VHH binders against h2kzm9r124to488. Designs and how they scored, part 2

Target 1, 365 residues: h2kzm9r124to488
Amino acid sequence: RFTIDTSRAKSNQYVVSLCSKKIGIIEYPDGRSDKQPCDVYWHNVVLSDMNKIVTSPQSRVNKFPGMTELAKKISLTHSISSMQKLFPDEYAFYPNSWFLPAHLADFHAFYRKAQALGKTEMWFIVKPDEGAQGTGIYLINSPNQIRNVDQRQLVQEYVADPLLMNDKLKFDFRVYGVIKSINPLSIYVAREGMARFCTEKYEKPDSSNFKNLYAHLTNYSLNKANEAYVHSNTLQDQTRGSKRLLSTVFHQLESRGVKTKRLWHDIKLILVKTTLAMLPEIMLHYEHHFYDSTGPQCFQIMGFDVMIREDGTPILLEVNAAPSLTADHIVPHPGRTLLEGGQRVRSIVDEVIKIPLVRDTLLLV

## First folded at step 11 (VHH)

Design r2
Fold by ESMFold2, fold request of step 13:
Structure r2 (fold): chain B 365 residues (1-365), chain A 124 residues (1-124)
Amino acid sequence: as target 1 above (365 residues)
Amino acid sequence: QVQLQESGGGLVQPGGSLRLSCAASGFTFSSYDMYWVRQAPEKGLEWVSWIDSSGGETYYKDSVEGRFTVSRDNAKNTLYLQMNSLKPEDAAQYYCARVTETGGFEVIYPYDYRGQGTQVTVSS
């Protein structure tokens, strides 16, 4: 009978256990005492000692060694920027990026060339390497505004033309991809995903509102990172929640004249091209981690954060190597803060997305 | 068993035309959206065009839009690609592929193609 070890699934264990029961997989939530391997190991994060835990080549594990590092902004940007130099049209879905201090001269040259061509409104976001969840980020409109130019930091074009809904709120999509295997490469996308809306109306940057937007960006980044947005608790609430189903927002976009089938195709291409850009490093980390023997068959659920430009084209923002698979959250009691206690509440939006995601991933492997 | 068989490739001069065909069997062809994809030397598979299951909606890679036309005849289980104004960069092995779903997923790599493809060569 098919078996799964969920002893390292942590907060994700509830959804994985539920799905295992639904499809008849024997679960070992505390690990196997008899030292026999399970068919699947479900970890909540990439574990540095995976090679000591998953030792059988017949086993599958839901993480690739090193993937947390590979999906971080710096490593991801290195991978995609290398492809942009070779295939600029194919990889135009990622903002132009510069690694300071090494690329400072290249950034100045880009800015001067764009000015010479008559482009006068350019905005860039600066992300220090060691900033905590949205702290330390800021906007600039000139290279001379960079703080501490000798510090390691990433400068990216700021996408100032996001497509907005009628409520003028900025949003992005969380799209879930599954790397089923890397030899041969096999990638799936979940048809359902999440749209996450900010709580304040978007204003395009200009010289008059620059400082207000700095504060707004900090607030948006902190709220998004904590998932403290107002949650939609029923499907009837879909049009007003800070989290909405991707399918609901796609329907709304179609009503506004967006060619949503083309958009979906372009998003699928982003997932494939991003994975291809990362693949050499994924293979190298696997080889190093399992250098003395045939390792397990790795697979992984990845979160891709995608924004849509006003003209309908998608832009990759981030990749998350260990997206949350929880279907509940804590809300404060009425009239109180979370510091005064809270109640665990089912998230119907998360449930509709994540239970099929995990169930069908288990069926794939 | 799913079978896709491509035909209609060949050698053509720049500016010339070809019509590719894809004969489908082993599945309900009219229920599936379809791709044309191509593989040129030193490149991976590249999508070229897409058509929905009814044939009512199509879209194309920017570099071929206005030159290529995808169509389908669901009564004959056949997908077509009319290629006009061919350029040397269009030279490739062309495959048809279906958009395959399983559970709540779509397969996005590799494309679900089963035939050997048909070669298009454009003389330089």
Scores: ipSAE 0.700, ipTM 0.844, lowest interface PAE 0.5, mean pLDDT 83
Fold by OpenDDE, fold request of step 13:
Structure r2 (fold): chain B 365 residues (1-365), chain A 124 residues (1-124)
Amino acid sequence: as target 1 above (365 residues)
Amino acid sequence: QVQLQESGGGLVQPGGSLRLSCAASGFTFSSYDMYWVRQAPEKGLEWVSWIDSSGGETYYKDSVEGRFTVSRDNAKNTLYLQMNSLKPEDAAQYYCARVTETGGFEVIYPYDYRGQGTQVTVSS
């Protein structure tokens, strides 16, 4: 029978254990005491000793060495920028980006040129490289507004023309991909994903609204703190929730005349092209990590945050090497704020997405 | 067993035309979206064109847009690619490919179901 070591699954342990049971995999939550290799190792993070834990080349592990770092904002930008230089049209799905402090001068130059061309209403989003869940993100319309130019940060052109639904809430998609292998390269996309909605109506950035992150950032971690956040209790009511199924939103888009087949196709291409851009470094990190032996087979669930522009074209915002696989949320106690704590409640949208995702990933590998 | 057989490749001069065909068997052809993909020497597989199961929607790689036309005859289980105004950079092994689903996933790279391919060479 197929075996899985979940001793390092940590935050992923619940869903992986659940799925393992569902499909009949024998789980070792504390590792194997007999020191025999498992068929699969599930790690929430890559540690420096992974090559000592996963020693059998027949085993599979759910993380690529170095992927976490590679998927970070600056590293990702480097990878994509390299491809943009070679294939500018094919990699136009990633907005113009500058990593600080190295590209500060280039950013200034870009801004000056844009102004000279009459593009005076350009906005940029500043993202800390080490930031997670929207922390430290802010909008600027001039390079002089960067708070700390010496810190590692990503400056990216703000996409100011998002496709909006009737509710006028900005949204993006969390699309899940699985890199099954890198040699040869094999990539899968989950057919079900997540749509994340802002909690305030979108307006183009200006001096009066650029600080309203609830209107400009789609991150769940940010918007959940807003009282306007809508938790869905059923699959029926998720159609109006702050989290929706990707399939639901696609259906809604189709009803509005959006060419959803093409959209999905373009999104798939983004996943492929992004992975290809990262591939050389993935291979390098793999080789370095397993330099003394034949390494195991690595696979990894990836999250791709994709926004749709008004013209229907998708744009890549971020890649996540460890997308959350939790399927619950905290509901504040009556009369209290979320900051004061709350009750853990099942997220039906997350369950529908993440449980099959993990299950099918295990079946895939 | 899913089978795809490409044909119609050959040697043409720049600006020339070719029509590729793909004969499909072993599955309900009319139920599947189809791709044309190509692989040039020392390059990976690249998407060229897509057509939905009904033939109602078609999409193209930007570099071939306006020059290539994908079509299908579901009654004949055949996929076509009309290639006009061929360029040297179009030279490659061309494959017909079927979309593959596994559980809740779609395979997006590489394409699992494809034929042996047909060689397209563009040279003066």
Scores: ipSAE 0.835, ipTM 0.922, lowest interface PAE 0.5, mean pLDDT 94
Fold by OpenDDE, fold request of step 13:
Parts: C-alpha cells; sequence; structure tokens
Structure r2 (fold): chain B 365 residues (1-365), chain A 124 residues (1-124)
C-alpha cells in the first residue's frame, strides 16, 4: 500500500488524513518508527530541513525548497518583471510594481511622469513583503504617502476597475494550481476554486474611502471581522455568500454575457506564465537544497489570486505557496467579537474545494 | 487510443501562408476543445490557438491574432490552422492538442495529447 508521512502536516493534517483514508493510503501521523521511507511526505509549510527528512529519491514531498520565499511579493515581482522585460505584452497580467526601498526613486519617477501626462487619479497599493492575510496593506495616491520607505515592501498599481456584479462587491478568485514536477515541468489547475468577496460596496478609491479596506481588499482574514460578512451554510445559499465557489461565480458571469471560456483560458495562461517565470529560481533552490544527494520528487499546491477587470481580463494579484487547506471557520459567540473567541464551524465552500483538491493531488503523485 | 496527426508544414518566405491540418482519431472529436501549440528551437511549448468543441469560439495568442485562423470540421475529425503573413518568429514545430482532464484537474502544461507535429520554417 501507498504510505504517507503526515507528522509535519500540522494545519493540513485533518484534510490530508481524511483524503488518505478515502483513497486507501496508509498514514503515519507520527512518522514511521521503523525509519523506513514513506512514499509521500506532506508538510504544511516549506521546511529548511526537508533534505534531512525526505532522504529517499523515490519519495515525494508536497513542497519545493525555497518556494515560500520565492512566492513572497518581492521575489515574485522579480521573477515576473524579468519576463515582462522580455515579453511585455504576454505578462501584462501583472500590474506595474516597485519593491522598496530599492525602487523608491523609480516609483517617484513613474509618478511624476504620470502626473505630467495628466494621469492624476492613479492609486497604488502598498504591501509588506512578509505580510500575510492582508495585514499592513494600505492605499496611496502619492509616493509621499508611503509610511516607511526603509522596510521591504511592494508598491503596486491599484487596479481600480474591477468587474462587479449586481451586488457591487469587489471580488477575486483563489485559483489552485499544482506543480506536479519541474523536470519536466508539469502543471495542473483545479477546476474548482474560490471566489472571495469584499464586505462593503466598491467605489473607486478617493480621499474619503481609501481607508475602507472592507471595500478594497478581498482577503478573508480581513473581511471575516466585518459584521457584513456572510457565512454560507449550504451550497444553495453560498451563491450570495462572502465566499463562493468559483464555478458558481463563473456561472453568474456567464449569465451576464461574460465570455467565461475565454476568461478561464486566460486564467490558465496566467498560472502557466507565472510558474514559468518562477521556474529558474525553483530549480535553483531545488539544486542547492539537495546538492549532497539525489533529491526526492517535489510537488506543490499553489494558490493564485486573480481579479477580473471590468473589460473581462484577469490580473494576477498574489501567489500563495501554502494556501490554507482548512475547511472550517470560527463563528463568534453570541454577543462577542471574533477577537474574544468563537466556535469552529464547518465551511461548506471550503470543504467542497479543498477536500477534492487534496484528494486528487494525492492521486496525481 | 487517442491519435493526432499534424500535416501541412513546410518552408515559406516571410509574408507567406501555410495551412496546417490535424487528423484526429480514437476519441469523439466533436466533444473536445482543441488547440494548436508550437515549439521553436530552444524554447518551450507555446500556446497558439484554441477552438471550442463546436467551433463557435476561437482564441489566439496575441502575436498571431489577425494572421492565424483556427477552424475544425467535426464530420471529418480534422482541425485546421490557416497561417497568413508568416514571420520568422513563427518558425516552429506545430502540434495539435486535445484538452486533458484528470480528476478535478485540467492539465495546463505540458500538452500530453499531441501528435508528432509538423515543421514550419520561415526564411527568405
Amino acid sequence: as target 1 above (365 residues)
Amino acid sequence: QVQLQESGGGLVQPGGSLRLSCAASGFTFSSYDMYWVRQAPEKGLEWVSWIDSSGGETYYKDSVEGRFTVSRDNAKNTLYLQMNSLKPEDAAQYYCARVTETGGFEVIYPYDYRGQGTQVTVSS
């Protein structure tokens, strides 16, 4: 029987164990006591000692060395920018970006030029490089509004023309991809993903609303704190929830006359092009990490956050090397805030997405 | 067994035209979306054109938009690519490919179900 080590699955342990059982994989939640290699090792994050844990070249591990760092905002921008220089039209799906402090002068120059051309309504989004879940993100309309120019952070053009549905809530897609291998390169996309909705109606950023992150950021971790957040209990009611199935939203878009086949195609291309941009660095990290031995086969589930512009074109916002695989959420106790604690409640949307995702990923390897 | 066979490649001068064909067998051709991909020397596989199962929707790589036309004859199980105004950068081995699904996934790279390809050379 196929074996899996989940001793380092941590936050992923539940879903991986569940899926392993479903497909008949023998799980070792505490590792193998006999010190024999498992067929698969599942880690919730990229570990620096992966080469010490996964020693058999016949084994597989669900993380690429260095991927956590590579998927960070600045590193990703470097990878994509390199490709943009060579193929500007093909990589237009990534907004103009500057990483601080190195590109501060360039950003100022860009802004001045834009102003001179009469582009006075430009907005930018500032993202900490190591920030997660929307923490520390804010909007600016001038370089002088950067709070700390000395820290590592990404400045990116804010996409101010999101495609909106009737509810006027800004949304993006969490699309899941699997890098099955890098030599040769093999990439899969999950047909089911997640749509994340803001909890406040979108308006173009201005001096009065640019601080309202509930209208401008789609991150679940942020919006869940808003009273306007809508948790769905059934697949029927998720059509109006703050989290929706990608397929549901695509169906809604199609009903509005959006060319969803083209859209999906373009999204797939974004995944491929982004992965290709990252590939040299992935290979480099792999080689360095396993330089002293024949390395295992690596694979990885990736999350791609994609927003749709008003004209129907997708744009890449972020790449996640370790997208959350949790299928529950915390509901505040009556009369209390989330900060005061709550009860874990099953998330039907997350279950529908993430359980098959993990299951089918295991079946791919 | 899924089989795809490309033909129609050759040597043309810049500005010239070629018409590629792909003969499909071993599956219900009319049920699948099809695409053309190409591989130039020292480059990876590149998506060129896509056509849905009915032929009602077609999409193209930006660099070939307006110059290439994809079509299909479902009765003949054949896919076509009309290439006009060919440029040196269009030189490549051209493949027809079928969209592949595995479980809840779509294969997006590389293209597993493709033929042996047909060579297109553009030279003055």
Scores: ipSAE 0.833, ipTM 0.922, lowest interface PAE 0.5, mean pLDDT 94

Design r2
Fold by OpenDDE, fold request of step 13:
Structure r2 (fold): chain B 365 residues (1-365), chain A 124 residues (1-124)
Amino acid sequence: as target 1 above (365 residues)
Amino acid sequence: QVQLQESGGGLVQPGGSLRLSCAASGFTFSSYDMYWVRQAPEKGLEWVSWIDSSGGETYYKDSVEGRFTVSRDNAKNTLYLQMNSLKPEDAAQYYCARVTETGGFEVIYPYDYRGQGTQVTVSS
């Protein structure tokens, strides 16, 4: 029987355990006492001692060494930028980006040039490298508006022409990919994903609205705090929710005349090209981490945040090396803020996406 | 068993033309989107063109846009790639590939169910 060690699954333990049971995998939630290797190891995060835990080359582990760091905003930008230099047309799906403080001068130069060309309404988004879930993100329309130039942070051209639905809410897709292997490279994309909607109507950024992050950022962690956030309780209701199924939104887009097949194709290419851009560093980290032995087979679920421009072209916003696999939400108590506590509520959208994702990933490897 | 067989490659001069064919068998050809991909020496697989199952929608790599034309004859289970105005950088082994679905996933790399390929050489 196939065995899985979930002793380090932590936040992923619930869904992995559930899926393991469904497909008949023997789970060891506390690890194997007999010290025999498991077929699969599921880790929530990459730990420095992974090579000491996963010692059998026949075993599989759901994390690539170094992937967490590599997928961070600055590291990702570095990888993609390298490819953009070689293949500018093929990697146009990633906005112009600068990482501070190293590229501050370059950013100023870019801005000056843009101004000279009459592009006076350019906006940029500043993202802390260590920031998660939209924390510390803000918009600027001039380099001099950067709050702290000495801090490690990513400056990226703000995509100001998002494709909008009738509700006029900005949205993006969380697309899930699985890197099954790196030698040879093998990548899968989940057919079902998530659409994340802002909670305030989108307007092009200006001096009056650039601070309204509920209109400009799609992050769930941010928007869930807004009273306008719409939790869906049923699959029927999710069609108008702040979280929707990717398939639902694609269907809606198709009804509007969007070429959804092409869109999906373009999204798939983004996943492939992004992974390819990261591959040299993934391989390097793998070799360094498992230098003492033949390493295990690594695989990993990745999250790709993709926005669709008004012209129908997809843009990569962010890569997540450890996308949340939780399928519940904390809903604040009536009349209280989320900070004051809440009740855990089942998220039907998350369940529909994440349970099959994990299940099928386990079946895949 | 899924089978794909590419043909039509050869040696051409820059500016020349070739027409590639791909014979498909072992699956319902008309139900699948198809791809042309290529691999040049010391390079990885590169996507070249896409055509949907019906043939109603096509997409091309930017570098081949306007020069290459993908088409299909579902009655004959055949995929085509008309390559005009060939350039040296187009030289590669060309493959036809089918989209593969496994459970809730699609395989997006590498391109599965490729044939043996057909060699395209562009030289003066």
Scores: ipSAE 0.835, ipTM 0.922, lowest interface PAE 0.4, mean pLDDT 94
Fold by ESMFold2, look of step 12:
Structure r2 (fold): chain B 365 residues (1-365), chain A 124 residues (1-124)
Amino acid sequence: as target 1 above (365 residues)
Amino acid sequence: QVQLQESGGGLVQPGGSLRLSCAASGFTFSSYDMYWVRQAPEKGLEWVSWIDSSGGETYYKDSVEGRFTVSRDNAKNTLYLQMNSLKPEDAAQYYCARVTETGGFEVIYPYDYRGQGTQVTVSS
């Protein structure tokens, strides 16, 4: 009998338990009392003590050691920038980036070259080290607007020409990839994913709208605090909800003349190339974490956030090492506010995406 | 049992042409999109072209577009790659690969190739 330890799955436990039951896996939601290993360990995040929890080389765990840090913006950008230096055309899917102050002259040179080629509207996002948790982030349209140029900070090209739907809302795709193994590398992509829409119509960046993060962000959690957020609670709502199926948006794009088969191919290449860029550090962290023993066979579900330019080309925005696998949300009772209590309801979009994702991942491993 | 057998490689001078074939068996060939991929020394597998199951749509890596043409004959279970204006940079072992799905997933790495490939050498 195939066994799974879900004692550290936390908020994701519901979906993992449901899938385990459906496919006949014996679940240990509180861990095993008999000290025998399980075949699979399902963790909600990368745990620093994984080598003390998953000790059998015959076991599988759904996280690679160190992956949370490797997928963060700074580390991810470093990995991809290194590949951009070697293969600039192959890695054009990631925004140009500069680590200041070391690359300040390179950033000025990039800007002057782009101006000489006639590009008149260029936006960049600046992330100061002192504002690492998102405070202090700002937009600029010239290098002269950088505050405190001698401080360590990341400057990244801001994509201001997003493809918009007829409703003028900015969106991105959350695409799920599964790293089944490293060495040899084995990667899968889920055919279904999520499209996340802003709650306000898109406007070009300027100083007056930068503080309105909703128009420039598509993060589901941030956007749903806005009263204009439209929940997609039925299949009939798929064309107008703030969270929609990737397949629904692909059909809408195809009807507008977008070459969606090429787009999907380009997205698959982004997943592969991003994983290849990260792979040396993934392997190094695994070897370091298990330096005196044979470790488990790691696999991992990763979230890739991709936006589409107006010309139909995809751009990698970020990688999430522990995407949420929850399939419900809290809504107010009819005629009441959320502060007066609420009820837990199913999210049809999340169910259609995440239940098959987890089920098929369990079958894959 | 899924089988893919590549042929048609060889030695050619720069600017020359070759036509590669891929014989498929053990599956319903007409139901699958197909890739051509290649591997040069010290390189990983590189995607070259894609063709849909009907043969109605094709896409190419930028560096080969206009020079290479992928096609298929579903009645003969055969995939083709016509390579014109060959350059030294095109020298590689060429494989055909199936676009493979399992459950709700597509396999995206490594490509699902099954044969030993066919060598293309471009030298003066």
Scores: ipSAE 0.741, ipTM 0.872, lowest interface PAE 0.5, mean pLDDT 82
Fold by ESMFold2, fold request of step 13:
Structure r2 (fold): chain B 365 residues (1-365), chain A 124 residues (1-124)
Amino acid sequence: as target 1 above (365 residues)
Amino acid sequence: QVQLQESGGGLVQPGGSLRLSCAASGFTFSSYDMYWVRQAPEKGLEWVSWIDSSGGETYYKDSVEGRFTVSRDNAKNTLYLQMNSLKPEDAAQYYCARVTETGGFEVIYPYDYRGQGTQVTVSS
């Protein structure tokens, strides 16, 4: 019988244990006492000491070493930008990005070219490096508005034309990809995913609403960070936006004339192309981490956040190396906040997505 | 069991036409969406076109749209690619590939091709 070590699955353990039981895998939630390795190790996050925990080359582990760093905005943008230089049309699904100060002239040239083509409204998001004199993330509509141009910072096109539902709410899709192996490369996509809606109506940036959009942008980014953090704990989203099935939103988009089969195809290409852009660094981190011995066979469930422009084209927003696999959420007790504690409430949307995702991933490996 | 056999390639002058065929066996062809993909030397596999299982919907890579037409005959278990106005950049080994599902997943890499492909050469 196949065995699984779930001792480091933490908040994801419930779903993994349920799926293991359903398919007949023997679970060791506290690790094995008989000194034998398990066939599968399920970790909730990428652990820096993975090479000391998973020592058998016959074992599989559900994380690649270094993937948390590789999926972060800076590293991800570096990987995709390198491919954009070689294959600009193939990698147009990621917003144009510039690492300042090195690319300042290139950013100015881009802006001038766009103005010459008649673009009248362009917005960019700026993320200063830590330790700079900057005050965090901000929006600009001209290169001349960059603060401290000689300091390291990332500038990226801001997607100001999202497709909205009838309620004028902004949403994105969370699409789950599985990297089954990297030698040979094998990638799967889950046909079901999540659509996440903001709680505030969307307003396009202009000079009169800049302050409100900065606050909205901050709340959206904080919601994303809390979702990634929730991998380690079960916490309620800070937004009141609803979670819906990707399939439900696809049917709604289809009824409005969106070509949803083409959209799904384009999303699949985004997953493949993004993984290919990251692959050299994934391989290098694996070899570095396991340089002392033959390492295990890694696989990983990845979360891809995709927004849709109003013209129907998908844009990659970010990649999550450890998306939450929980099937419930905690709501506050009546009259209290989540910081004061709460109670678990079943989430049918998360169950429909995550139980088959984990079950079928275990069957793949 | 699953077999895909490509044919119809050859040497053609720029502006010429070719019709590729893909004979399928060992599975229920009419239940699967299909791809045409291509590979030039020293390049990876490139998606060219997609057709749904019924043949009612098709999509093309921008560089071939208007020049290539994908079709299928489900009674003959055959996929076709009509290539008109061929350009030197179209020269490649062409494969048909199945859109394969397993459980709640789709296989998205590598493409599920099974044949040797058929060579298209365009003399400049």
Scores: ipSAE 0.738, ipTM 0.873, lowest interface PAE 0.5, mean pLDDT 83

Design r2
Fold by ESMFold2, fold request of step 13:
Structure r2 (fold): chain B 365 residues (1-365), chain A 124 residues (1-124)
Amino acid sequence: as target 1 above (365 residues)
Amino acid sequence: QVQLQESGGGLVQPGGSLRLSCAASGFTFSSYDMYWVRQAPEKGLEWVSWIDSSGGETYYKDSVEGRFTVSRDNAKNTLYLQMNSLKPEDAAQYYCARVTETGGFEVIYPYDYRGQGTQVTVSS
C-alpha cells in the first residue's frame, strides 16, 4: 500500500490525515519504527536536515530545500527584477523595485521617465533593511523623500489604485500553485482559492491624508507579513477581514464587467513566470542539499498573493512557500480577548479550498 | 487517444498572411479552452492566443493583438489561427494546446501540446 509520513506536518496534519484516509494511504503520524521509507513525507516547513530524513530517491517530500528563503520578499524581488531587466513586458506584473543605495540612480531615472510619459501621481513604499537605525516602512511620492539615502533599503512601487468591491474594502486573491517537479518543470494551479478582505476601508494616498495613511499602511503591512508563514496563522485569522471563495468573487467581478477569463489567464501566467524566475535558485539549492547522493522527488504547494488594479490587471504581491493548510481558526471566548484564551472553530471556506487542494496534490504525486 | 494535428504553415513574405488549422480528435473538443503556442529556435515555448470552449471569448499576447485572430469550429473539431501582417519575429513552430484539467487543478506548465506543430517562416 502507498504510505505517508505525517510526523512533521504539525498544524497541517489534520487535513493531510483526513485526505490520506479518504484515498486509502497508510499514514505514519509518528514516523515509521521499521526504518523503511515512506512514499510521501509531508513537512510543515522546509527542514534543514531534510537529506537525513528523506533518504530514498523513490520518496517524495512536499518541500524544496531553501524554498522558504527564496520566496521571501527580498529574494523573490531579486529573482523577478532580474527577469524584468531581460523581459520587461513579460514581468510587468510585479511592482517595480529598487535596492538602495545601489539602484538609486535607476530609481531616479524610472521616476523621470514615468513623469515624461504623463504619470501625474506615483507612490512608493520604502522598507529599510533589517537593523537600519529604527526606521520603519513609509510612503513617498518622489525620490527626494528617501530618508537616509545611503542605507540599505528596498523601494517598491505602491499600488494605490486597487480594484475595490462595493464596500470599498481592499482585497487580494490567494491562489494555490503546485510545483510537482523541477526536472522536468511541472506546475499546476488550483481552480479554487481564497479572496481575503481587509477590515478597513481603503483611502487613496494624497497630501491631506499622508501621515494617517502611513500609520494605516504600517498596520496593513504587518497583517500581510503574518500571512507569510504558518506560525502566525492563528492571529491572522482574528485580525483579517472576511474570507470568501475566489470563485464567488470572480462571479461578482464578472457581473461588474470585469473580463474574468482574461484575468484568470493572466493570473496563471503570473504563477508560471514567477516560478520560472525562481527556478535557477531552486535547482541550485536542491543540488547543494543533496550533493553526495541522489535526492528525493520534491514537490510543493505554494501560495501566490495577487491584487487586481482598478483597470483589471493582476499584480503579484508575494509568494508563500508554506501556506496554511488548516481548515479552522481561533476565536476569543465570549467577553475575552484572544490573548486571554480562545477556541478553534471550523472554517467552511478553508475546508472547501484546502481539503480538495491536499487531496488532489496527494493524487498527483 | 488525444490528438492534435497542426497544418497551414509555410513560407511568406513580411506583411503576408497565413491561416493555421488544428484538427482535434480523441476528446470532447467543445468542452476545452485552447491555446496557440509557438517556439522559435533556441527559445522556449511562447503563448500566443487563447480561446474559450464556446469560442465566445479570445485573448492574445500583446505583440500579436490586432494581427492574429483565433477561432474555432466545434462542429468540425478544428481550431484556427488567422495570422496577418506577419513579421520576421513571428517565425516559429506553431502548436495548438489544450487547457487540461485534472481533479481541481489546471495544468499550467508545460503546455499540453500533442502534435508535431506547423512551421511558419517569414523571409526577410
Scores: ipSAE 0.743, ipTM 0.878, lowest interface PAE 0.5, mean pLDDT 83
Fold by OpenDDE, look of step 11:
Structure r2 (fold): chain B 365 residues (1-365), chain A 124 residues (1-124)
Amino acid sequence: as target 1 above (365 residues)
Amino acid sequence: QVQLQESGGGLVQPGGSLRLSCAASGFTFSSYDMYWVRQAPEKGLEWVSWIDSSGGETYYKDSVEGRFTVSRDNAKNTLYLQMNSLKPEDAAQYYCARVTETGGFEVIYPYDYRGQGTQVTVSS
């Protein structure tokens, strides 16, 4: 029987333990006392001593060294931009991006050029490099509106033409991919994912609404605080929820005449191309981390946030090297806001997505 | 056992045409979407064209759009790629590939089921 060390799984321990049990893997939540290697090590984060913990080359670990940093906004942009230079058409799925402070001048130049061409209604999104879950994100329509030009942050062209359904809520997809290996490269995509909906109706950004992040940002962590957030309790009612199954939304899109097969194809290509763009750095980090030993086999569940433009083309927004595997959410108390507290409850949407994801990942490796 | 066998490659001049074929066996051909992919010298494997299981939907890499036509004959378990107006940059080993699912996953790289390929050379 396969063995799994979950002593460093932390927040992932519940789902990993659950899945391990389901598929008959022997779990060591406190590590193996006999110092024998496990078949799989599940780490919530990569620590500097991972190479000391995972010593067998036959073992597998669920994290690539350096992936967390590589998936950060600026690092990701570097990787993709390099490919965009070589393959501009193939990598058009990533918005024009500038990382500050290094590219501030370039951003100004871009803006000036755009203005000269009559593109006067361009908007940009500013994302702190270290920020997560929508923290510190804001929209601008001029470089002069950057709050702090000296801090590390990513400026991207804002996607102002999102595909909307009848509810007029902006949404994106959290698509899950698994990098099974890097040598040779092997990538899988989960067929089930998540759609995240804003809680306020989308309108093109302007001076009156650009601060309404509930309309412009799809992040769950942000939108869950809005009273308009719709928690789903069943698979039936999730069709109108702020979180929906990807398959549900695809079905909804099909009903609207969207070519969902093409869309899915394009999304898969985004995953592949993005991973390819990151691959050189992944390899470097791996070699560096395991320089003194034969490294284990690494694999990793990745989250890809993809938005669909009005014309049906997908665009990559973000890559997450450690997508949340938590399958619960907080429901506000009756008559109260989430800020006032709530009850932690199971999220049916998250469960349907994440449990099979982890299970099947374990079966895959 | 899944088997794919490509044919129809050759040497053509720029502007010329080739028709590639892929004979499939060992699986229900009509149940799977099929791909054409290619690998040029010193380049990685790249997607060229996709056709759904029914043949009702076809998609192309931008660089080949309008020049290449993918089709299939499910009764003959055969995939086709008509390549017109060939360019030097189209020179590559061409493979037909099948989409593969494992559990709740799709394999998206590399293609698990791929033939030996057929060489396309474009030279004046």
Scores: ipSAE 0.827, ipTM 0.914, lowest interface PAE 0.4, mean pLDDT 94

